# Designs tried in a protein design chat: VHH binders against Ferredoxin-fold anticodon-binding domain-containing protein 1 (FDXACB1). Part 2

Target 1, 94 residues: Ferredoxin-fold anticodon-binding domain-containing protein 1 (FDXACB1), of Homo sapiens (Human) (q9brp7r531to624)
Amino acid sequence: LYPPCYVHDVSFWIDQKKGFDELEFHTVARAVSQDTIISIQFLSRFQHPKTQQVSLCYRLTYQTCDKALTQQQVASMQSQFRKEIQQHLYVIPR

## First folded at step 12 (VHH; from u4 with F116Y)

Design v2
Fold by OpenDDE, look of step 12:
Structure v2 (fold): chain B 94 residues (1-94), chain A 129 residues (1-129)
Amino acid sequence: as target 1 above (94 residues)
Amino acid sequence: QVQLQESGGGLVQPGGSLRLSCAASGFTFSSYAMYWVRQAPEKGLEWVSTINSGGSTIYYKDSVKGRFTVSRDNAKNTLYLQMNSLKPEDAAQYYCARDTYTYTYEGSVRTATWSYQYRGQGTQVTVSS
């Protein structure tokens, strides 16, 4: 049996004046997920044509082999992650 | 080369305390997030705690929250883990690990993965009555 894999995307607006610390983003993601995120994919960068604001989209893959990981648990971690990145990275989820 | 050396492990009774240290060299310590991981017998490597480069962001494994405290002294290139109220299930070889990422590309998609390959030899923590 192969452990289940859960995938969640996250998109957010960044503050171009403050910049975006991707390493911190990865650090927070890994930690908030209790180290169940096994990969983070940068999917796309979008710049709003009118406002010139920039948004980034990432795909987080959750998987663990040592314990059962449920969809609900992942959803909870994802929700917490969205909160944490707002606080730590000053991003605004889309 | 990257070098990490853990110390401070030992044998304690349940409810006891230990303070682990990790001496880092061979890289700019203050530029990297650091991790504590552990491996119990017949188990895989498991994450214990994360502290970012500046020490402002800290996270813990749920099972150690309230009992373990991670800290770092960038001036001394040292990572610490204060372990209080130790439980038998905390027994493991404890490693400090440096933040390490591997990036792969497929088209416009960049995938980041990581491992704890940069870690020391570990220090043994045993909890027994």
Scores: ipSAE 0.865, ipTM 0.930, lowest interface PAE 0.4, mean pLDDT 95
Fold by ESMFold2, look of step 13:
Structure v2 (fold): chain B 94 residues (1-94), chain A 129 residues (1-129)
Amino acid sequence: as target 1 above (94 residues)
Amino acid sequence: QVQLQESGGGLVQPGGSLRLSCAASGFTFSSYAMYWVRQAPEKGLEWVSTINSGGSTIYYKDSVKGRFTVSRDNAKNTLYLQMNSLKPEDAAQYYCARDTYTYTYEGSVRTATWSYQYRGQGTQVTVSS
């Protein structure tokens, strides 16, 4: 009756000097997934007590009614997304 | 207040080209990612292309990649879509859009959803022999 939803988390260290552009993060996620992500949740912020580095964790939910998504397609999109955010947002994945 | 006006549509034969323009006003155009979306009759909106606020990050729907080129001129508040090698499947009403985010909170978890709420009246692209 309903297309499956796929949920994947992503976490990464940010470049505090450049800052984190959350709107750009949304833009990249939506585009790399070919507009199949339907929500993005900010889950947590962690500051490492020794290094003071900051990491963020987000949850991406993939679903589309127009075509069937498979787990493998979503895994590929998630993998590409991780590469794209490193390049465009200067983050280091965890 | 937000106004978007698409233009440049028309009737072309398969393989033809069109250049769409979108004039923006009522918001700081250079601060927003912009989108091209399209709608065929009795279909939902279909994402076509994204360009970030500075124009450095550009993405396309797979079916149009290599045929369409999005660009923006932030000094003129204008978004463009060059469409080459048009196919019958590309026939649609084309909109430029600015997204809008809705945020909901449950404790410290913030959920973002969005829509292409801010769009103009669109411009029709028809592809026929």
Scores: ipSAE 0.768, ipTM 0.876, lowest interface PAE 0.6, mean pLDDT 90

## First folded at step 13 (VHH)

Design w1 (from v2 with T100V)
Fold by ESMFold2, fold request of step 14:
Structure w1 (fold): chain B 94 residues (1-94), chain A 129 residues (1-129)
Amino acid sequence: as target 1 above (94 residues)
Amino acid sequence: QVQLQESGGGLVQPGGSLRLSCAASGFTFSSYAMYWVRQAPEKGLEWVSTINSGGSTIYYKDSVKGRFTVSRDNAKNTLYLQMNSLKPEDAAQYYCARDVYTYTYEGSVRTATWSYQYRGQGTQVTVSS
């Protein structure tokens, strides 16, 4: 596979009262990446034993055949994505 | 049964405007995020814009930001793309699309992938002087 492939994880605390909209999460991730994310993996769920707060962890894989992504571009997309999910999905990045 | 029908394409000069429409049927339009994608000759599909099911979350490809506006009318099952300040690089067959997710599992890890396989015949946008 000659186009670079970049893998980044994101984890965050969810607002259990508002719930977590996974389809919206996918929509935001794909769009912020300029449609360069090719897969999204759910890795784990953690519930804090004392506070009962729930954290989710996802893995985003970036790749495109038409234009070569740079590591800097992917890092910028990941940073923007973290901000967007906090605003739109009411999550707190870890 | 999913049907999407694009219209509103045509020939326009650089700097001109076009408004694309997409009529949807055969599914609950208001429950799905919708996409505009485009394809130039001998190239793959290129994402242009995303609008979520309620119309509150909207994103654009960087090269079209400020020039294109996506909107939807869920009562009419219609998606729109207003294209202003058109450039030669915007010339393409434009498609209204709905995605399909595929989920695979390996242990507790769930992998999501998707495609734009639900799209219409497209509408041609040509930009020439």
Scores: ipSAE 0.785, ipTM 0.884, lowest interface PAE 0.5, mean pLDDT 90
Fold by ESMFold2, look of step 13:
Structure w1 (fold): chain B 94 residues (1-94), chain A 129 residues (1-129)
Amino acid sequence: as target 1 above (94 residues)
Amino acid sequence: QVQLQESGGGLVQPGGSLRLSCAASGFTFSSYAMYWVRQAPEKGLEWVSTINSGGSTIYYKDSVKGRFTVSRDNAKNTLYLQMNSLKPEDAAQYYCARDVYTYTYEGSVRTATWSYQYRGQGTQVTVSS
């Protein structure tokens, strides 16, 4: 059986005062996905010209050989991940 | 030099309990997320649990939730795994692992990948009647 590969992006506003802990972001992503994420790409940083608020965009790639993934499972993991980063990293999903 | 030493494995019957320990040295233990991973014969490393540097964020593989508890003592540089209600499927060599990331770049895009290569020799957990 060939394991599927799924790619999803996540964008969010960070708390400039608290800063953004990228290693914790990686930790949460890997764990919430049950270790099915195989890479995390930083794609871009945007600073809003009026508010100075900063957003980041990352790309998550899901795949595993020991567990077949479905689109719905990945969508559920992505949704849960968005909730978890708000709690642990003080970010607001876009 | 990163040093990790697991202990506490052994032979138990199904339903039994074991407590694993991991002694860490050669790095600032309190600054790193730590992992328990395991390896059964003829299988790759399987993630079991994650605990962040401060111990406030904890995650488990679904199949061990409610049976396993990870904890850390940053003053003693020690990671623990309490394993209750053990099943035959839990039999494996258990390792504690520290994060290591590899970054590659293509223009402004940075790709992170990782491995569990920073781990000790492991401790064997055997579950049999």
Scores: ipSAE 0.791, ipTM 0.886, lowest interface PAE 0.5, mean pLDDT 90
Fold by OpenDDE, look of step 13:
Structure w1 (fold): chain B 94 residues (1-94), chain A 129 residues (1-129)
Amino acid sequence: as target 1 above (94 residues)
Amino acid sequence: QVQLQESGGGLVQPGGSLRLSCAASGFTFSSYAMYWVRQAPEKGLEWVSTINSGGSTIYYKDSVKGRFTVSRDNAKNTLYLQMNSLKPEDAAQYYCARDVYTYTYEGSVRTATWSYQYRGQGTQVTVSS
């Protein structure tokens, strides 16, 4: 039997003037998740036709091998992650 | 080639302190986030701490928060881990590691995975009374 896998998507608006540091995004995601994120998928880039603002969508997959990971724990980490990316990457979650 | 060399490990009593160092070469140290990971006997690699390239973003494993402090000196290509209030469960081989990313593509979806394969030989930390 394999440990449960939890998947959460995150979408946010980026500041095109400041740019988006994807490596930093990965770093924060992995760290905030206590290294329980095993993959990060870039799903889509969207540019608003009117405002020209750009949003990115990522899928984060959580999984542990040694300890049980609960949906509640993942939800908590996801919530913290959303907070952290706003502070560190200056993105605006959607 | 990427080279990492850990040092500073040793035997300490519970509550003791150690300061680990990691000398990096073969890559632009200041451009990469760095990690401390550890491996206890019969266990897999365990993440301990992350510090981003500039040192402005730092995270710790919950069990070491308040006790461990990661830092880096980019001018010296060196990563540090100050470990205070050590516990028996902290005993492990400690490694300095750099990210190795693998990207796969399926249609318009890009999947990133990573490993800690860029790491040194490690330094042993033993905590025993």
Scores: ipSAE 0.897, ipTM 0.945, lowest interface PAE 0.3, mean pLDDT 95
Fold by ESMFold2, fold request of step 14:
Structure w1 (fold): chain B 94 residues (1-94), chain A 129 residues (1-129)
Amino acid sequence: as target 1 above (94 residues)
Amino acid sequence: QVQLQESGGGLVQPGGSLRLSCAASGFTFSSYAMYWVRQAPEKGLEWVSTINSGGSTIYYKDSVKGRFTVSRDNAKNTLYLQMNSLKPEDAAQYYCARDVYTYTYEGSVRTATWSYQYRGQGTQVTVSS
């Protein structure tokens, strides 16, 4: 049968001077999830019309066949991931 | 040709230590995140540790955190795993790995998936009675 699948979005403003390192974003997301993320989708880019700030939106899909994930575990991973990307990627979660 | 060769496995007692090495060639080692993964009999690959290209971002599977230390020497194209306080559940074939990303598109949505396709032959870690 099919293990549970959890889908969560993350959006953040990037540091336009430093740019955005998407591979590092993948690395952090996968590791914080204890390798339970099975796909990462880029959904959209938004540029604020007044400030010209750029935000990105990604969708993370969590699933594991080896042990049961709970919604609480995934929520905790999302919370930790938001903290980790601020320090590793120079982004501001929204 | 991407080449990875693991070494340093062996037999230890519970609580013992081993240091694994991985020699890399055929690609720009310093440009890639590297991984340790392991496989026990009749199990799939299990992620153990991640280290980014520069060595500044390091993560561990929860069950090995505090016992294992990953490091890399980009000048020598070598990845390491120091394994302390080994437990019977750590017994496995250990591989160093580089991943491969696949991208698919549906409209403006880009989906990334990956695999640990690039691995060496592995090195066996056995933890005695």
Scores: ipSAE 0.799, ipTM 0.900, lowest interface PAE 0.5, mean pLDDT 91
Fold by OpenDDE, fold request of step 14:
Structure w1 (fold): chain B 94 residues (1-94), chain A 129 residues (1-129)
Amino acid sequence: as target 1 above (94 residues)
Amino acid sequence: QVQLQESGGGLVQPGGSLRLSCAASGFTFSSYAMYWVRQAPEKGLEWVSTINSGGSTIYYKDSVKGRFTVSRDNAKNTLYLQMNSLKPEDAAQYYCARDVYTYTYEGSVRTATWSYQYRGQGTQVTVSS
Protein backbone atom coordinates (compact mmCIF):
# COMPACT_ATOMS: atom_id res chain seq x y z
CA LEU B 1 0.00 0.00 0.00
CA TYR B 2 1.13 3.51 -0.78
CA PRO B 3 0.81 6.46 1.55
CA PRO B 4 -1.66 9.19 0.69
CA CYS B 5 -0.62 11.72 -1.89
CA TYR B 6 -1.64 15.38 -1.85
CA VAL B 7 -1.42 17.71 -4.78
CA HIS B 8 -1.50 21.50 -4.75
CA ASP B 9 -1.07 23.92 -7.59
CA VAL B 10 0.49 27.32 -7.23
CA SER B 11 0.32 30.13 -9.73
CA PHE B 12 2.10 33.43 -9.50
CA TRP B 13 3.15 36.46 -11.48
CA ILE B 14 6.85 36.91 -11.98
CA ASP B 15 8.89 40.08 -12.24
CA GLN B 16 10.49 39.86 -15.65
CA LYS B 17 12.92 42.61 -14.76
CA LYS B 18 14.26 40.70 -11.79
CA GLY B 19 13.97 37.32 -13.39
CA PHE B 20 12.79 34.07 -11.92
CA ASP B 21 15.17 31.62 -10.28
CA GLU B 22 13.47 28.28 -10.64
CA LEU B 23 16.08 26.43 -8.62
CA GLU B 24 15.55 28.82 -5.74
CA PHE B 25 11.84 28.24 -6.13
CA HIS B 26 12.41 24.51 -5.79
CA THR B 27 14.71 25.00 -2.82
CA VAL B 28 12.14 27.05 -0.95
CA ALA B 29 9.29 24.72 -1.85
CA ARG B 30 11.10 21.63 -0.65
CA ALA B 31 12.37 23.17 2.58
CA VAL B 32 9.19 24.96 3.62
CA SER B 33 7.40 21.68 3.11
CA GLN B 34 9.82 19.88 5.43
CA ASP B 35 11.00 17.70 2.57
CA THR B 36 7.59 16.14 2.07
CA ILE B 37 7.39 17.15 -1.57
CA ILE B 38 8.32 14.33 -3.90
CA SER B 39 7.91 16.14 -7.21
CA ILE B 40 7.42 19.57 -8.70
CA GLN B 41 5.77 19.92 -12.07
CA PHE B 42 5.91 22.93 -14.29
CA LEU B 43 2.45 23.03 -15.79
CA SER B 44 2.18 26.20 -17.80
CA ARG B 45 3.41 29.65 -18.63
CA PHE B 46 0.84 32.35 -19.25
CA GLN B 47 1.37 35.80 -20.66
CA HIS B 48 -1.45 38.25 -20.15
CA PRO B 49 -2.56 39.49 -23.55
CA LYS B 50 -3.17 43.03 -22.35
CA THR B 51 -0.57 43.65 -19.65
CA GLN B 52 2.08 41.28 -21.04
CA GLN B 53 2.78 40.12 -17.52
CA VAL B 54 3.93 36.54 -17.16
CA SER B 55 2.60 33.97 -14.74
CA LEU B 56 3.81 30.47 -14.02
CA CYS B 57 1.91 27.49 -12.70
CA TYR B 58 3.49 24.64 -10.77
CA ARG B 59 2.11 21.50 -9.21
CA LEU B 60 3.55 20.27 -5.94
CA THR B 61 3.05 16.68 -4.89
CA TYR B 62 3.31 15.83 -1.20
CA GLN B 63 3.90 12.35 0.13
CA THR B 64 5.65 10.74 3.07
CA CYS B 65 6.36 7.15 3.91
CA ASP B 66 7.56 7.47 7.49
CA LYS B 67 4.72 9.49 8.98
CA ALA B 68 1.13 10.38 8.41
CA LEU B 69 0.53 13.52 6.41
CA THR B 70 -2.85 15.21 6.62
CA GLN B 71 -4.59 17.54 4.24
CA GLN B 72 -4.49 20.23 6.89
CA GLN B 73 -0.74 19.91 7.30
CA VAL B 74 -0.24 20.16 3.57
CA ALA B 75 -2.54 23.14 3.36
CA SER B 76 -0.55 24.84 6.09
CA MET B 77 2.72 24.17 4.31
CA GLN B 78 1.26 25.44 1.07
CA SER B 79 0.12 28.63 2.76
CA GLN B 80 3.55 29.20 4.24
CA PHE B 81 5.13 28.47 0.89
CA ARG B 82 3.05 31.16 -0.78
CA LYS B 83 4.30 33.63 1.78
CA GLU B 84 7.92 32.59 1.41
CA ILE B 85 8.04 32.86 -2.37
CA GLN B 86 6.69 36.39 -2.19
CA GLN B 87 9.52 37.34 0.13
CA HIS B 88 12.33 35.39 -1.51
CA LEU B 89 11.41 35.49 -5.17
CA TYR B 90 9.27 38.63 -5.32
CA VAL B 91 6.46 36.82 -7.05
CA ILE B 92 2.77 37.57 -6.64
CA PRO B 93 0.48 34.62 -6.12
CA ARG B 94 -2.59 34.44 -8.31
CA GLN A 1 34.25 13.70 -9.34
CA VAL A 2 31.91 15.04 -6.68
CA GLN A 3 33.30 14.44 -3.22
CA LEU A 4 31.90 15.29 0.18
CA GLN A 5 33.52 14.48 3.50
CA GLU A 6 31.81 15.01 6.82
CA SER A 7 33.53 15.38 10.18
CA GLY A 8 32.95 16.59 13.72
CA GLY A 9 30.65 13.93 15.05
CA GLY A 10 31.06 12.31 18.44
CA LEU A 11 29.48 11.33 21.73
CA VAL A 12 27.83 14.02 23.83
CA GLN A 13 25.43 14.18 26.74
CA PRO A 14 21.94 15.53 26.31
CA GLY A 15 22.15 19.30 26.15
CA GLY A 16 25.62 19.14 24.67
CA SER A 17 26.93 20.64 21.46
CA LEU A 18 28.75 19.52 18.33
CA ARG A 19 29.92 21.30 15.22
CA LEU A 20 29.92 19.33 12.02
CA SER A 21 31.95 20.22 8.95
CA CYS A 22 31.74 19.10 5.36
CA ALA A 23 34.56 19.47 2.88
CA ALA A 24 33.41 19.63 -0.72
CA SER A 25 35.36 19.12 -3.94
CA GLY A 26 34.88 18.11 -7.54
CA PHE A 27 32.22 20.69 -8.31
CA THR A 28 31.58 24.43 -8.06
CA PHE A 29 30.48 24.47 -4.43
CA SER A 30 29.31 28.07 -4.48
CA SER A 31 26.82 27.30 -7.26
CA TYR A 32 24.79 24.74 -5.35
CA ALA A 33 22.39 24.59 -2.50
CA MET A 34 23.64 22.23 0.16
CA TYR A 35 21.83 20.01 2.60
CA TRP A 36 22.28 18.24 5.86
CA VAL A 37 20.52 14.92 6.16
CA ARG A 38 20.68 12.23 8.79
CA GLN A 39 19.87 8.58 9.26
CA ALA A 40 19.21 6.94 12.58
CA PRO A 41 19.26 3.19 13.06
CA GLU A 42 16.18 1.47 11.68
CA LYS A 43 15.03 4.73 10.10
CA GLY A 44 15.22 6.23 6.66
CA LEU A 45 17.20 9.19 5.50
CA GLU A 46 15.65 12.42 6.77
CA TRP A 47 16.23 16.03 5.86
CA VAL A 48 17.70 18.32 8.51
CA SER A 49 18.58 21.62 6.86
CA THR A 50 18.92 23.48 3.59
CA ILE A 51 21.13 26.40 2.68
CA ASN A 52 21.14 27.93 -0.77
CA SER A 53 24.24 28.66 -2.82
CA GLY A 54 24.78 32.15 -1.42
CA GLY A 55 23.73 31.37 2.13
CA SER A 56 20.86 33.84 2.14
CA THR A 57 18.13 31.22 2.24
CA ILE A 58 18.13 28.84 5.18
CA TYR A 59 15.59 26.34 6.45
CA TYR A 60 15.48 23.72 9.17
CA LYS A 61 13.55 20.66 10.12
CA ASP A 62 10.98 21.73 12.70
CA SER A 63 12.46 19.52 15.39
CA VAL A 64 15.87 21.20 15.18
CA LYS A 65 14.79 24.83 14.80
CA GLY A 66 16.37 27.06 17.40
CA ARG A 67 19.02 24.46 18.18
CA PHE A 68 20.86 23.87 14.91
CA THR A 69 22.57 26.45 12.73
CA VAL A 70 23.70 25.80 9.18
CA SER A 71 26.32 27.93 7.47
CA ARG A 72 28.77 27.79 4.63
CA ASP A 73 32.12 29.20 3.61
CA ASN A 74 32.23 29.20 -0.15
CA ALA A 75 35.84 30.35 -0.19
CA LYS A 76 36.77 27.20 1.71
CA ASN A 77 34.26 24.91 0.01
CA THR A 78 32.97 23.99 3.44
CA LEU A 79 29.53 23.44 4.92
CA TYR A 80 28.87 23.61 8.67
CA LEU A 81 26.22 22.50 11.11
CA GLN A 82 26.34 23.84 14.64
CA MET A 83 24.24 21.60 16.84
CA ASN A 84 23.30 22.88 20.29
CA SER A 85 21.03 21.50 22.98
CA LEU A 86 21.34 18.05 21.50
CA LYS A 87 18.69 15.48 22.31
CA PRO A 88 18.77 11.70 22.21
CA GLU A 89 16.51 11.75 19.16
CA ASP A 90 19.20 13.69 17.29
CA ALA A 91 21.50 10.69 17.36
CA ALA A 92 22.21 9.59 13.81
CA GLN A 93 24.73 9.37 11.04
CA TYR A 94 24.88 12.87 9.60
CA TYR A 95 25.61 13.57 5.95
CA CYS A 96 26.17 16.66 3.94
CA ALA A 97 24.54 16.28 0.58
CA ARG A 98 24.17 17.84 -2.82
CA ASP A 99 21.06 17.03 -4.77
CA VAL A 100 20.68 15.74 -8.29
CA TYR A 101 17.65 16.60 -10.36
CA THR A 102 15.87 14.40 -12.85
CA TYR A 103 13.48 15.90 -15.36
CA THR A 104 10.82 14.08 -17.34
CA TYR A 105 8.49 15.48 -19.94
CA GLU A 106 4.93 14.66 -20.85
CA GLY A 107 3.62 17.03 -23.43
CA SER A 108 4.11 20.54 -22.12
CA VAL A 109 4.42 19.36 -18.53
CA ARG A 110 7.88 19.03 -17.02
CA THR A 111 8.25 16.93 -13.89
CA ALA A 112 11.22 17.43 -11.58
CA THR A 113 12.35 14.89 -9.02
CA TRP A 114 15.55 14.77 -7.01
CA SER A 115 17.78 12.75 -4.74
CA TYR A 116 20.54 13.36 -2.21
CA GLN A 117 22.79 10.87 -3.95
CA TYR A 118 25.91 13.01 -3.58
CA ARG A 119 26.96 12.63 0.04
CA GLY A 120 29.97 11.48 2.01
CA GLN A 121 30.47 8.59 4.36
CA GLY A 122 28.86 10.61 7.11
CA THR A 123 29.82 11.39 10.69
CA GLN A 124 28.25 9.68 13.69
CA VAL A 125 26.47 11.73 16.33
CA THR A 126 25.60 9.95 19.56
CA VAL A 127 23.66 11.55 22.39
CA SER A 128 23.61 9.66 25.66
CA SER A 129 23.80 10.36 29.38
Scores: ipSAE 0.914, ipTM 0.954, lowest interface PAE 0.3, mean pLDDT 95
Fold by OpenDDE, fold request of step 14:
Structure w1 (fold): chain B 94 residues (1-94), chain A 129 residues (1-129)
Amino acid sequence: as target 1 above (94 residues)
Amino acid sequence: QVQLQESGGGLVQPGGSLRLSCAASGFTFSSYAMYWVRQAPEKGLEWVSTINSGGSTIYYKDSVKGRFTVSRDNAKNTLYLQMNSLKPEDAAQYYCARDVYTYTYEGSVRTATWSYQYRGQGTQVTVSS
């Protein structure tokens, strides 16, 4: 009876010169996922000790109460999301 | 005080068109992403469209892609939804909404959740032959 919950992590390098718009990140994540994401967790920030590049890791939780959300659907949305953030936020997925 | 007021709904036949408007006040409209959501009878609130603060990022519910167009005029604090080729399944109370974020922390993990709690009284869209 409890709707299934799917969790996917996304990690990417940010451009420190351009900055990272987290709110835009959330907006894109939610929309690309057809509003099936119920939470976004910021998990970690990593700075490469040699290159000083910065990467961020987020966890997206997908869940619907009115539809049967499948793993495949979530995977597809996640894939599209990775493409969209590269275009919109100029990040590089890890 | 955040205020949103929807208008433009009505009764149309299948295949018809409507243009919804949303007047915003009480906050810096141009700083926020805006949303269209709808609620049909005996159904929950349903996301329809997202447009970011600047209007450069736009997304739609799959079922309305190619038929609905969201836009905004930040100078007028107004959000729009052009609805073409309306279908009976589009019938609902339509709301413009601004989201509110809630953040919780557990150790180094920050969890963000949100709601569309800022919305107007809505405007009714009925599609019937």
Scores: ipSAE 0.916, ipTM 0.955, lowest interface PAE 0.3, mean pLDDT 96

